VH-VL binders against q9h9l3. Designs and how they scored, part 5

Target 1, 176 residues: q9h9l3
Amino acid sequence: PRKMVAIDCEMVGTGPKGHVSSLARCSIVNYNGDVLYDEYILPPCHIVDYRTRWSGIRKQHMVNATPFKIARGQILKILTGKIVVGHAIHNDFKALQYFHPKSLTRDTSHIPPLNRKADCPENATMSLKHLTKKLLNRDIQVGKSGHSSVEDAQATMELYKLVEVEWEEHLARNPP

## First folded at step 1 (VH-VL)

Design A3d (framework fv_amlenetug)
Fold by ESMFold2-Fast, scan of step 1:
Structure A3d (fold): chain C 176 residues (1-176), chain A 119 residues (1-119), chain B 108 residues (1-108)
Amino acid sequence: as target 1 above (176 residues)
Amino acid sequence: EVQLLESGGGLVQTGGSLRLSCAASGFTFDSYAMTWVRQAPGKGLEWVSAISGYGGSTDYADSVKGRFTISRDNSQNTLYLQMNSLRAEDTAVYYCAKSYEYRYGMDVWGQGTLVTVSS
Amino acid sequence: EIVLTQSPGTLSLSPGERATLSCRASQSVYSSYLAWYQQKPGQAPRLLIYGASDRATGIPDRFSGSGSGTDFTLTISRLEPEDFAVYYCQQYGDSPWTFGQGTKVEIK
């Protein structure tokens, strides 16, 4: 069977008024949650807004960060041919400037059975923090120092595992 | 070899403070949630506290909430438990443990370190 | 918090006999997130079962777990001399995590 990984990225603001989201950290974990990749990434554009409260990224993290072009190559080697799990994963792929096949993509923000288990409307977009608290009884993204992309990737994999059998069967009958 | 080694236990006075350490080796420390579990002499197991892989979330038993603080230093592969306002009922062997598949139980345990709180 | 009650408190059995240990929860355990541990005198606990029924790595097949909701069971099909120990159940479905008080399996 195909290997599965979970990804979570942190973005900083670049461009006019910091409105563009640029990749500044990426974490990838395997099915068991072992870290396969976790690097700070230097955007090719000037950072206008570190968004530290959410990203956890500060200027010192950029000093020896891996340049975007190199980091992107490393990340894509890990993702290629694997089932990739994420939460609102389209944002991560956009920041990576990458298109992963829909048949191999699993987005925990768009899995109706997962929302059903959390007693939420099936087609609502629920936050990773809410689903993790409701279904795993775990608080993530706490405090004002920013989020941990490793913690988020691990939580995302655990959430997917709760519906994996049901959802893989659904996808086999209803290919994306 | 996957190992957890606790240290910092000892005899302390009621109302005092103590910091326990747990040194991890043989696995990717920041990939796993860590927990502290205690056992009073001749008694059963009691969960004390848990911390996520990067330290973003922590959780505590009601008996220690507000007095104990769990933390970790992933650069040193070390887990900590800061214990303040110690009481006689905190007397126990304290174990650090690694989660199995993210809190699905604890698959690796340290040897334990004894904390004795007396007046 | 969810209170776990183990029964019996003590089982006095001989090698070769079947041991059946019960763990009852005061409230339904979410997703059967229940583990079983073995502890011998002077040693740290050892994980046997997680998710109510899944054996941990290296655990012999004579150990099995079952149950859901509020009623859980650990079964040791044929006791070996090394199986005489204290057994604890633990839930991780709701915070705070809680342990049962333990069941001692002792030799007759």
Scores: ipSAE 0.000, ipTM 0.452, lowest interface PAE 16.7, mean pLDDT 86

Design A3e (framework fv_amlenetug)
Fold by ESMFold2-Fast, scan of step 1:
Structure A3e (fold): chain C 176 residues (1-176), chain A 119 residues (1-119), chain B 108 residues (1-108)
Amino acid sequence: as target 1 above (176 residues)
Amino acid sequence: EVQLLESGGGLVQTGGSLRLSCAASGFTFDSYAMTWVRQAPGKGLEWVSAISGYGGSTDYADSVKGRFTISRDNSQNTLYLQMNSLRAEDTAVYYCAKDLRYDYYFDYWGQGTLVTVSS
Amino acid sequence: EIVLTQSPGTLSLSPGERATLSCRASQSVYSSYLAWYQQKPGQAPRLLIYGASDRATGIPDRFSGSGSGTDFTLTISRLEPEDFAVYYCQQYGDSPWTFGQGTKVEIK
């Protein structure tokens, strides 16, 4: 229906002390939750810390991973001109080294009506896991093997749909 | 210099609520997972909750699931712990700590804030 | 859950002596994901060792860690006055992440 996609990225640690977050997996789903893109991505820099407990990334995933420059081109072709939904999405865009227009960006960690529906403080950043459990009665990010970026992107789109009408009206009246 | 400073502790009745804050400085806050660890008076350490650097992922000890909510504001370099339905066994010093390598072990800790829950 | 048992509960020693602290896990700790912390009265814990044997930044070489599976040891080769503290082990191999009950190293 709308030209809208949801994205979720997994990052690994590169740079000094592994503090730089580098893209290592990206999943993109359409409005209905169908997968448009899902690839492991090889960072151009040495991986210092796989952050496996959070990312689900392991050394074996890097063997046939798509090099960053190639993956970035593929991803940006999908995102360009579309409304992009994500959770704490600024960090995904940083990892992609990409600037997406604010007017076409929807961040489910910064939508006050969504937090309100979940009985959470309107201006706090609530986790995707918490919002999904509260509002969709679904457990995501289960187990210690790291997260599924496909599952996270699908949950993010479903969460946005709960407030889509209200939030799009708000944005029409208050353009970013 | 890396600094973590907790605040918001105090005396509260069973069933009550408190919100703890942790002000961070001296490092790139949004690049690190953060955690809360508590210590009951005269007892050992107990992990409570963790949140990823961008706030997209959280984890909780079974003893606090459904009652505590961890969150962060990266623009203000602040970590939060919202504590609801408090019980006497939640009485502890609550430490904010930085996750060194996203592996749930912690290289820097704040000085702690005392939460006392009484009936 | 993995239960960590530290022994002895209290270790009374003099400066210059060697301290050996034990941490035993109820189940094998995946990949030796075991850390040691030092806590002084009125202070926050300080990371000493991670991955069973790797010293954290700024930690003196008199501190060393060893072990794998279920048996882990923290050794302080020559106690300095500032080393008298409580020491905790922590496993991060399996959720939930658990700490031992602590070993107090006190001056004799």
Scores: ipSAE 0.007, ipTM 0.547, lowest interface PAE 10.5, mean pLDDT 88

Design A3f (framework fv_amlenetug)
Fold by ESMFold2-Fast, scan of step 1:
Structure A3f (fold): chain C 176 residues (1-176), chain A 119 residues (1-119), chain B 108 residues (1-108)
Amino acid sequence: as target 1 above (176 residues)
Amino acid sequence: EVQLLESGGGLVQTGGSLRLSCAASGFTFDSYAMTWVRQAPGKGLEWVSAISGYGGSTDYADSVKGRFTISRDNSQNTLYLQMNSLRAEDTAVYYCAKVGEYSSWFDPWGQGTLVTVSS
Amino acid sequence: EIVLTQSPGTLSLSPGERATLSCRASQSVYSSYLAWYQQKPGQAPRLLIYGASDRATGIPDRFSGSGSGTDFTLTISRLEPEDFAVYYCQQYGDSPWTFGQGTKVEIK
C-alpha cells in the first residue's frame, strides 16, 4: 500500500445558530479506493442543524455514532505520517481539530494543473462534482438526501492520481 | 459592509452559453455557502444552485441540472454560474446571495443581472 | 419537492392596518426552517425573518413571523408606506430549496 490516503468528512451545525461545523461522518480510502474508515461521529456539542441536504446526516445516524474523542483518535492513527488527499481539506482538518503537515497535504481544490486539465482557470476553486464529471466522466453527489463521503473520498483520490506525477515534482521544486 | 455585485448578463441566443460573475466584499468569503436565485420577468423567485464555502459540495435545481455549473474562486472573492444550452425559459434576473448557514436563509442579495434568451 | 403556497395572492390595505400573510407547505418543514423576504419593484429581495420567527438584523419589530409544520404566517402589525411590496416565503428544511409564489401587499 502506498503512504497515501484520501479523506472526506460530513459536518453538521453546532454552536450559535448552527454556524460551527462539527464532524458527523468521516470516510478514508487508500490509494486503490478501498475503504479504511467510514463512521458516523457524534459531536460533543448539541446539534443545531443537521445540514441533511449536503451531509446526508439525520438524527437516526447519531444513535450509534462513535463519540468524537474516540473517532478522532482512530482517524488520526490512520492519517499520521501519510500523504492525505482531500478536496477543500482545510474544512476536514478544522472539524477534526487536527494539524496535518502541509508537506503531506494534497488539496484537489487548489491544484492548478488539475484545473488546467478540466479547462478551468488555474487559480479558481472548482467543486469536486465538476472536476469529477469533467475529468473522470462520473456523476457524484446526485440525489436530494445528501452526499456520500465514501464516494467523495474515492473520487478525490482518482482526481489526484491524474496529476500525481507533475504535482509531486512541483512540490519537490516548491516546498510548501 | 457586505456587498455582492453581479455581472455578465445580456442577450444570448437559444442553445448559447453565458457566464455570470458575482464579486463579493466585506466578509470572509470562503466561510459561507453562496447561491444563485433567478426571477423571470413578472414572476416569482426560483432557486437555481448553491455551493459550499470551499466548493466541495454543489447542488442544482432539476430545471438547470446538467446545463449550469456553479463554481467559486475564493482567492478573488468571486462566485460564478456557467450557463450552457440556454433555453427561452432561462430568461430571468439572476441574483447571487450569501447563505447565512450552509442550509439556511439568504442575506444579503446582489442587485441582479438580466439574462435574456431569444432566437 | 416541498411546494409553498402563499395566500392571499394580493392584499389591499391602507397604511396603519395590520397585514397577515400565509404560507402553507405541502409537507412539514423540518425544524421550522422557513424565511420571509420583501421585494420592491426593481430591487433585490430583502431578508425579514428566518427560522420562522427570528427577525433579521435591522428589521423593525412590526414584522413578526410564526408557525411550524405546514402553516406559517408573516404579520405586519401596522403597515407603513414603505411596507407595500411583494413578500415571499422560502423553506430551507429540505432539498431543493423552494419559494412561495408571493403575496403582493398593495395600497387600497
Scores: ipSAE 0.000, ipTM 0.457, lowest interface PAE 15.6, mean pLDDT 86

Design A3g (framework fv_amlenetug)
Fold by ESMFold2-Fast, scan of step 1:
Structure A3g (fold): chain C 176 residues (1-176), chain A 119 residues (1-119), chain B 108 residues (1-108)
Amino acid sequence: as target 1 above (176 residues)
Amino acid sequence: EVQLLESGGGLVQTGGSLRLSCAASGFTFDSYAMTWVRQAPGKGLEWVSAISGYGGSTDYADSVKGRFTISRDNSQNTLYLQMNSLRAEDTAVYYCAKHEGYYKSFDYWGQGTLVTVSS
Amino acid sequence: EIVLTQSPGTLSLSPGERATLSCRASQSVYSSYLAWYQQKPGQAPRLLIYGASDRATGIPDRFSGSGSGTDFTLTISRLEPEDFAVYYCQQYGDSPWTFGQGTKVEIK
């Protein structure tokens, strides 16, 4: 049957005043949480703001980073034909300049049963950090070194597993 | 079939140390948080410590904080509890248990291992 | 820390009767994250109910949980011989996670 992966990306600021979000790191894990891809990515535009507090990206990481066009090709090879899980995954696809089929996309920020298990409003967009703490008793995105996209991708996959059976049944009955 | 098997318990003198192990099988070990719960002879249950699936987050009961260390080796599917500066009050059967996510609490438990602390 | 008080301490009943066990929390339990466990002598605890009212996998429908806030109840609608055991409530809404002292359900 169709394979499933989870993705999380880190962005840096490019363009005027660093207001444009450009891909600077991508991590992809398989169903069991094993890392399939984890690379620093060099944006095609000059980096104005590393956003280090959140991204964990520093100038040193860019020295041997994979250029965007090459990284994008590698990443899309992994995602194509698979069910892709992410949190607020539209942002990741936008940074990749990629549209994944909705039928194969699972966004843990928009799965009502997942919010219900966390005792949150079903229609609210809850942060990955909040859902992970509530449902997995795990603290992610801690410390001053920025977020780990590997840790975030792993947490996202584990969150999806909590609702996988019921949500896949829902999608079969209510195709997107 | 989920199985949890504790070992490492025994008799130890006050102030001594022991390392407990819990061998896990039948599930993807690194995908679940694990916990230790103890029960003194003839008494109720007391939560001791918890660790996240990747080991990046740990938590402890105040009674053991600074003396006990929870850890895991995901390559060996094994959970550990390092117990230092043992007191008579630490005498108990120690159970390891699996979290089924925060919403569901402890869905599977081991059979327990007895730790007796005496002078 | 949230203190859980179970009552009665001992409940003496015959097979076929209904058992009602109470668990009261010193503070409101977040999101009704309250579980019930059964423990028989020489055995590990067994999860019966989680989230105050959801039955765990493999647990017979004679077991039911209810309540919210500070007052929770476990009901066994019709006791079977294998149901005579000690029952513990546990809150997992706030750290540290805490258990009640237990209610022993024994044969009359």
Scores: ipSAE 0.000, ipTM 0.453, lowest interface PAE 18.0, mean pLDDT 86

Design A3h (framework fv_amlenetug)
Fold by ESMFold2-Fast, scan of step 1:
Order: C-alpha cells, then structure tokens, then sequence
Structure A3h (fold): chain C 176 residues (1-176), chain A 120 residues (1-120), chain B 108 residues (1-108)
C-alpha cells in the first residue's frame, strides 16, 4: 500500500454558548489499522460543552491532555506527504487548522461507489456507523457515551480499502 | 429567516417504506446537527434520530433502530429519513429540527411537520 | 435511558397568575442539559429555555427556568392569554434524548 493513513478527530464546544468546534482528541491509524497517534488534546479556549454523546470526551480526559499547539505539530508531521483517509474529513482539517492537498485526500463520505455498495443513494452523505454496518457487518459507536476515534479511524480505513482499487483508478483518470 | 420544510409523508401499509425530506434555508446547513422528532396523535414528543453537521455521526431511538436511516445532502441543504418496515406505532407527525449549537443538542427551529399514517 | 416525569399533568389557571411546572429526571442530568418547549395546537414546538435556565432568543422575561441534577422547574411569572399551551421538558445530557410527557396549562 502507498503511504496512507486514516484519521478521526473529536471536537468539543468552546466560545460563546459552545458554538465553536475545537479539537479535543485525534486518532491516526496506518493502512493495516495499527495506531500511529491517539491523544486527548487540550483546546486553547475554555470548554463550554464537552458534547460527550458525540465526542466521548469528559472533563477527566482533559487532565494532562496535550496542548493544541504541540498536538497539532505532532499530527501534521504524520499527515504531511501521505494519502489521508477520513469520513467528512474537511471537519477534521478545519479543527486542525490545516490544509491538506485534495490530490492526497480521500473522504469516505463522498465516494459514490462506496454508497452504491451499501445500497444507499450516491449523492447522500451517510454516517460512518451506517456504512460500517452495511459493508463490514460491524457495529461501531456503540453505547451511550460517545464515540471512539480509534475505532472510527480503523473503520474508515477498512471502508476505503473496499473501493481503493476502483477509486484510485478513477482519480488517475480524473485528477482532483 | 431560518426555514425548515418537511415533505414525503402520507398513508402507507404496515411493512411498507417512506422517505421523508426536510429542505433547510437561512443558515449554514453543514455546521449544524439535525434531528427528526415525532408526535403520535394526541401524544407527546419522541426523539427519533440525529445526524451531525457533516454526516459523520448518527444516533437513533431504540424503537426505530435497524429500520430507519437518517442522512443528509449538504450540497442541497436537505435532510432525509428513510423509514422501512413501518409499524402502526410509527404513525405520527414527523418534525425536522435544527440544533441550537453546531454538533450539539436542543432544537431552536422546527419545521411544521409531515404526517405519516401507517395502517394495515 | 433517562425518564422525565412532568407534573402536574394539567394546570388550570387564570391570566395574571403564576404557573410553576415541574420536570423530574430518573437520574442526574449531565451539565444541566435540560430544555423547555411550548406547543400550541396545530403548531410545531417552540424552544423557550435551554441549559436549564437560559432563555432562547425572543422569549419574554416572564419565562424562567431553574434547577439542576434531577429536579427542574419552569416558571411563568404572570400568565398572558397566549401562554396557555402544552409545555415539554427535554434532556440532552445523555443519549437517547428524552422528553417529558407534557404539562397542559389551560384557562380556568
């Protein structure tokens, strides 16, 4: 496999009434699903809303969490020059305050052949949970306490591998 | 000037399927989580399903899990609810609702609702 | 799941009186993530209060929320004719998000 990683980030609410999404956890896995990075990240702003049902993050996770500036540097060293796979990945890049080249970005929420394999409308954005259940017969994001970014990153990589050959061929013929 | 407009409701037989749509306008659609809430005739409110702003995360009430699928098309500002294996107890007015804050939950705007009637 | 129980089921009052509505949770609501909605016949619900005590935009000062943990209250200090409606509480502290069964505020 080419130098390829999958990423999933969790965000918490900062700023007035928790309206701003700030990075609070990031997980990165390699092509085989091995964890390359997994850290809780302390936002530079006061956390107003942990969004625990989505993020899985609680106040105790912020104790000794890696400060945003340091975490960002570590994450970007891993991502730079690699093909980065994610689900709705522009949200992750926005939280990282990072630009990744479109030619090296793979977003499993916007790959029509993947939706087609799941018997879903090609134009709809389907959740990672739904695609993983339909195509891998695996339940992720189980329980009442939010999501595991490691589990999500691993599922995202496995989903991409289902369409990798045909999608890379498509991109070679139709460069982004 | 935030507006939500539901469509797709109607009469359907037990075991049938329906797809509801919600057309959104007046706000940055992809920044907000969206929710479906239903209300059976003469009853209270019941949360059905939610989807995060970019569609990466979904959640469902136990009563609809495995039968209903929530999705969104951010390019068209549209929310969907695919309802399969419909039961009489799914009869309700279905409301589309916008979360107050991005990717978090309490509902500041609601549509007018669309009626789904399931009978055998 | 967290069960929300509202009381009373029906509250019969005259304009100008104070209405006090209760919402009790079967377990503690995380971070006081509790909202109140108003619904009139044939209309969609309208958000009144979120975070147990914060008024939504455009909601009059006569509406106030209070409480934490398992005990929450919505108060309407001086009922106006347009306030006669059904009121629902909702917790969003833990999935699944749940609503109370409603309290009907009606004219005597």
Amino acid sequence: as target 1 above (176 residues)
Amino acid sequence: EVQLLESGGGLVQTGGSLRLSCAASGFTFDSYAMTWVRQAPGKGLEWVSAISGYGGSTDYADSVKGRFTISRDNSQNTLYLQMNSLRAEDTAVYYCAKDLVPAATEFDYWGQGTLVTVSS
Amino acid sequence: EIVLTQSPGTLSLSPGERATLSCRASQSVYSSYLAWYQQKPGQAPRLLIYGASDRATGIPDRFSGSGSGTDFTLTISRLEPEDFAVYYCQQYGDSPWTFGQGTKVEIK
Scores: ipSAE 0.013, ipTM 0.606, lowest interface PAE 7.9, mean pLDDT 86

Design A3i (framework fv_amlenetug)
Fold by ESMFold2-Fast, scan of step 1:
Structure A3i (fold): chain C 176 residues (1-176), chain A 119 residues (1-119), chain B 108 residues (1-108)
Amino acid sequence: as target 1 above (176 residues)
Amino acid sequence: EVQLLESGGGLVQTGGSLRLSCAASGFTFDSYAMTWVRQAPGKGLEWVSAISGYGGSTDYADSVKGRFTISRDNSQNTLYLQMNSLRAEDTAVYYCAKGSYDYREFDYWGQGTLVTVSS
Amino acid sequence: EIVLTQSPGTLSLSPGERATLSCRASQSVYSSYLAWYQQKPGQAPRLLIYGASDRATGIPDRFSGSGSGTDFTLTISRLEPEDFAVYYCQQYGDSPWTFGQGTKVEIK
């Protein structure tokens, strides 16, 4: 019931020594956690490091993956004009080569009341896994086969909903 | 090699309009954010405006909001800055620059084009 | 907007000396999104450092960046003749993106 979505992206290593992070999967969920978008994405550059232990991306996922240019267009149509929630979301926007208005961006890694609820220092950057365990009593990113961007996006939306009323009031009083 | 070439600068009267162009080559143009940065004679750098790779997002410095419009034509590898209601304070060299690692810092710059606004 | 204040305004040194340039932000810079640029007279700026501490491609290792929050530093360990220029910091953590006023590194 909101014009609000949550996003999580998986990146692979491209460029010299695999140090450039390139988009390889993107998941977007709505306010209720329903999947609006979930595609494997083919980077325009050669993949040097799949970073599989974290990304969950393997070579077979790149077969018939959506080319970056096409995927980006689809993703931006979903994000445009909506409040977009993410965790360390600057990494996702960088991988998408996209500027989302700060006034419509919510980063669960930088919401002091959320850290306070988790008994963490207000200005520390806490992992999505830690906040989800502390506040939602759920284990995500389990095992060594990589993360699920769908699971991460869903957890991110639910975390934001815990502080939504308080944080939207704060932003109204203190516009970014 | 990456190359950015600005054009369209010149002398214009206060209240007038001017359109700057930046021709880009040597990289996949629609994969990078682009920006305009200006520098008044003998002064420092001032960010003016930015546009995302496919043009879906734009942003502006407060000093130019409502007067300047950034746009791009990815089929022609060209970035534009439409400047309206020009003021003497808009006098500067205008640089076209390409986004880099975090797509908001700028790894390649053009040579700049001078815009002089006088009464 | 975040205001960046650079100090000193002018730094007079000799080749071989260490240069330390400061950039102070009026508010905390999100995710240390701070870049440093070098500009020589009549030329466009050149990116040196991004993300407060990461060296841009082709930049010599004598250039290093450090800092977080509101205080950032650019260090040139041993000045070469080609390093005498104006240096600008830029934050890109919060729109509008802003530059410092510059520090001129000149020959003593």
Scores: ipSAE 0.006, ipTM 0.516, lowest interface PAE 13.0, mean pLDDT 87

Design A3j (framework fv_amlenetug)
Fold by ESMFold2-Fast, scan of step 1:
Structure A3j (fold): chain C 176 residues (1-176), chain A 119 residues (1-119), chain B 108 residues (1-108)
Amino acid sequence: as target 1 above (176 residues)
Amino acid sequence: EVQLLESGGGLVQTGGSLRLSCAASGFTFDSYAMTWVRQAPGKGLEWVSAISGYGGSTDYADSVKGRFTISRDNSQNTLYLQMNSLRAEDTAVYYCAKTDYYGRYFDLWGQGTLVTVSS
Amino acid sequence: EIVLTQSPGTLSLSPGERATLSCRASQSVYSSYLAWYQQKPGQAPRLLIYGASDRATGIPDRFSGSGSGTDFTLTISRLEPEDFAVYYCQQYGDSPWTFGQGTKVEIK
């Protein structure tokens, strides 16, 4: 079977008034939750808003951070040809300036059976934190240094595993 | 004038819903994270929820997770808190507050709006 | 979550006296990311100090903050009548944001 990885990115605000989301950290884990990649990434534009409350990114993390162009190359080598799992993953791909084939993309924010298991409306976009608490009885995005993209990627993979068999069968019958 | 003005508070029955609004003026609203902080009668401050400047990231206190939804309309300079499945323990004055530029501490507060939840 | 404990719970003093308020964290606060707020009855909180020691805009110099790690102090050098209020510390070094329970500074 195809290799599967989960990704979670942290973004900072660049451009006018910090409106542009620029990649500042990326974590990738394998099917078993082992870390394949975890680097702080330096955006090519000046950081206007660190969004520290959500990203966990502070100015010191940018000292010696991997430049965007280099980090992007490393990340794409890991993602290419694999099934990539993420939560609201469109935002991650946009920050990476990358197109991943829809047939190999799994977005845990848009999987109706996952929402159904959590007693949520099938078409609603639920947060990763909410789904993880409801379905895995685990609190994420707690602890020292703010939100961990590693922890979020691991939780995302575990959530997908709950519906993997039924969702893969659905996708085989209803190709995207 | 730089200010935040809350509205939408009132008396609501347990299990009910209520939506709070916070109108911002005098600063570049979309450049700052916004928060809701509540205070039960005679008690201290409790952070409730936060939303990033562009609305792409949200966070919630464990006590309100799954029941409350924070959102913002930057075209109207307005912050919202949708409160569902209200409990007596949610009775409090709800303040909207603006973070500093980096989303850290709260440098501007509204006057607060009282939410009373009763059976 | 970082728990902040303020002491004393109530501080009874007269105008002109020095007030010293303590805030202790259950674990080290990253980068001294600690703020102090003042709240008067029926009013919203007002930011006094951020980054443990930086005075917010418009705050009189009689207010000063100090400390790092787990131990932080707010000092009011000469109490004015308008300074009798409840004071809260707040950490923003880690998620979630947490506040101390407050110290009431009241007239003796």
Scores: ipSAE 0.007, ipTM 0.489, lowest interface PAE 13.2, mean pLDDT 88

Design A3k (framework fv_amlenetug)
Fold by ESMFold2-Fast, scan of step 1:
Structure A3k (fold): chain C 176 residues (1-176), chain A 118 residues (1-118), chain B 108 residues (1-108)
Amino acid sequence: as target 1 above (176 residues)
Amino acid sequence: EVQLLESGGGLVQTGGSLRLSCAASGFTFDSYAMTWVRQAPGKGLEWVSAISGYGGSTDYADSVKGRFTISRDNSQNTLYLQMNSLRAEDTAVYYCAKEPYSSGYDYWGQGTLVTVSS
Amino acid sequence: EIVLTQSPGTLSLSPGERATLSCRASQSVYSSYLAWYQQKPGQAPRLLIYGASDRATGIPDRFSGSGSGTDFTLTISRLEPEDFAVYYCQQYGDSPWTFGQGTKVEIK
């Protein structure tokens, strides 16, 4: 296996009017798409808005969820020292209250060659759903029951693999 | 084997400064939050400060806020505590420790004595 | 800040007896993030229990933790000579992390 993982997190709304995004599920897959971690996570703050339409999270998932501090420790143990792939990954790292080195971070929402392959403007931020449909001919995030973070993490890894050689060469020539 | 070795303790004058170091080995240092806990002679344990794995988040006890700074160098597997404006009540053995919530492993150093006198 | 109050302050017992140590919090401890430590003179603290009831690696099964919310208990089912020490509870659910004042378990 490569020293590379893909992550996708689901957030719920906490704080005033539910405007703060708090981690409530995290999925991590390896280079081949095998699940390394997939847990519902209990935020330390009162959940105001489950955002179920997008997160897929309901009150029942919180009953036996792993507390945030424990889950965070487990997740960071997996991420540390690895190349971490994600889509708009800054949101995931913010929810984890974690800084990952830029040199080891790959964000599929900001890789110009990936947009180019999808016949999209290189400087636009395209959704994971759009890129996956266009480049992998696969529909993800279907229906109105919320997203699967496992499915999203797997799609993100597959998207990155399409540009891996090209992008790693670019980063070697242009270190962040 | 897992080891945490504190250094930098000693005798210092009131108002002075001192920097403590904690050298870690035998585990993936940057995967864990680290903490400093102190114990005054004949007294109980008091939490001093904590820092997240990559150093992006820090926290302090009110008694040391503004005077102490926790930091880490993950490339050297080392945790630091910079202590400024030292007071007599800062006299204690200072322990370097891994946070308890992420696993059942017990990683504590042996402590380093800091004595603040006029 | 959450204040942890341990009782009794001193517990005088003989080897072979059961020790029951109490730790009460001034407000609910988030997610039962409560740990118990043993400390002997001149030594660093030793983690016994974390998450209120999970035994740390290498800790004998005579040590057990229980409780939730504001009331927590450490039980030593049958005291061994090496168990006479000071015991501290700690919460790490809310900042600042706080320790109890300690319970001394001494030979009667």
Scores: ipSAE 0.006, ipTM 0.449, lowest interface PAE 15.6, mean pLDDT 84

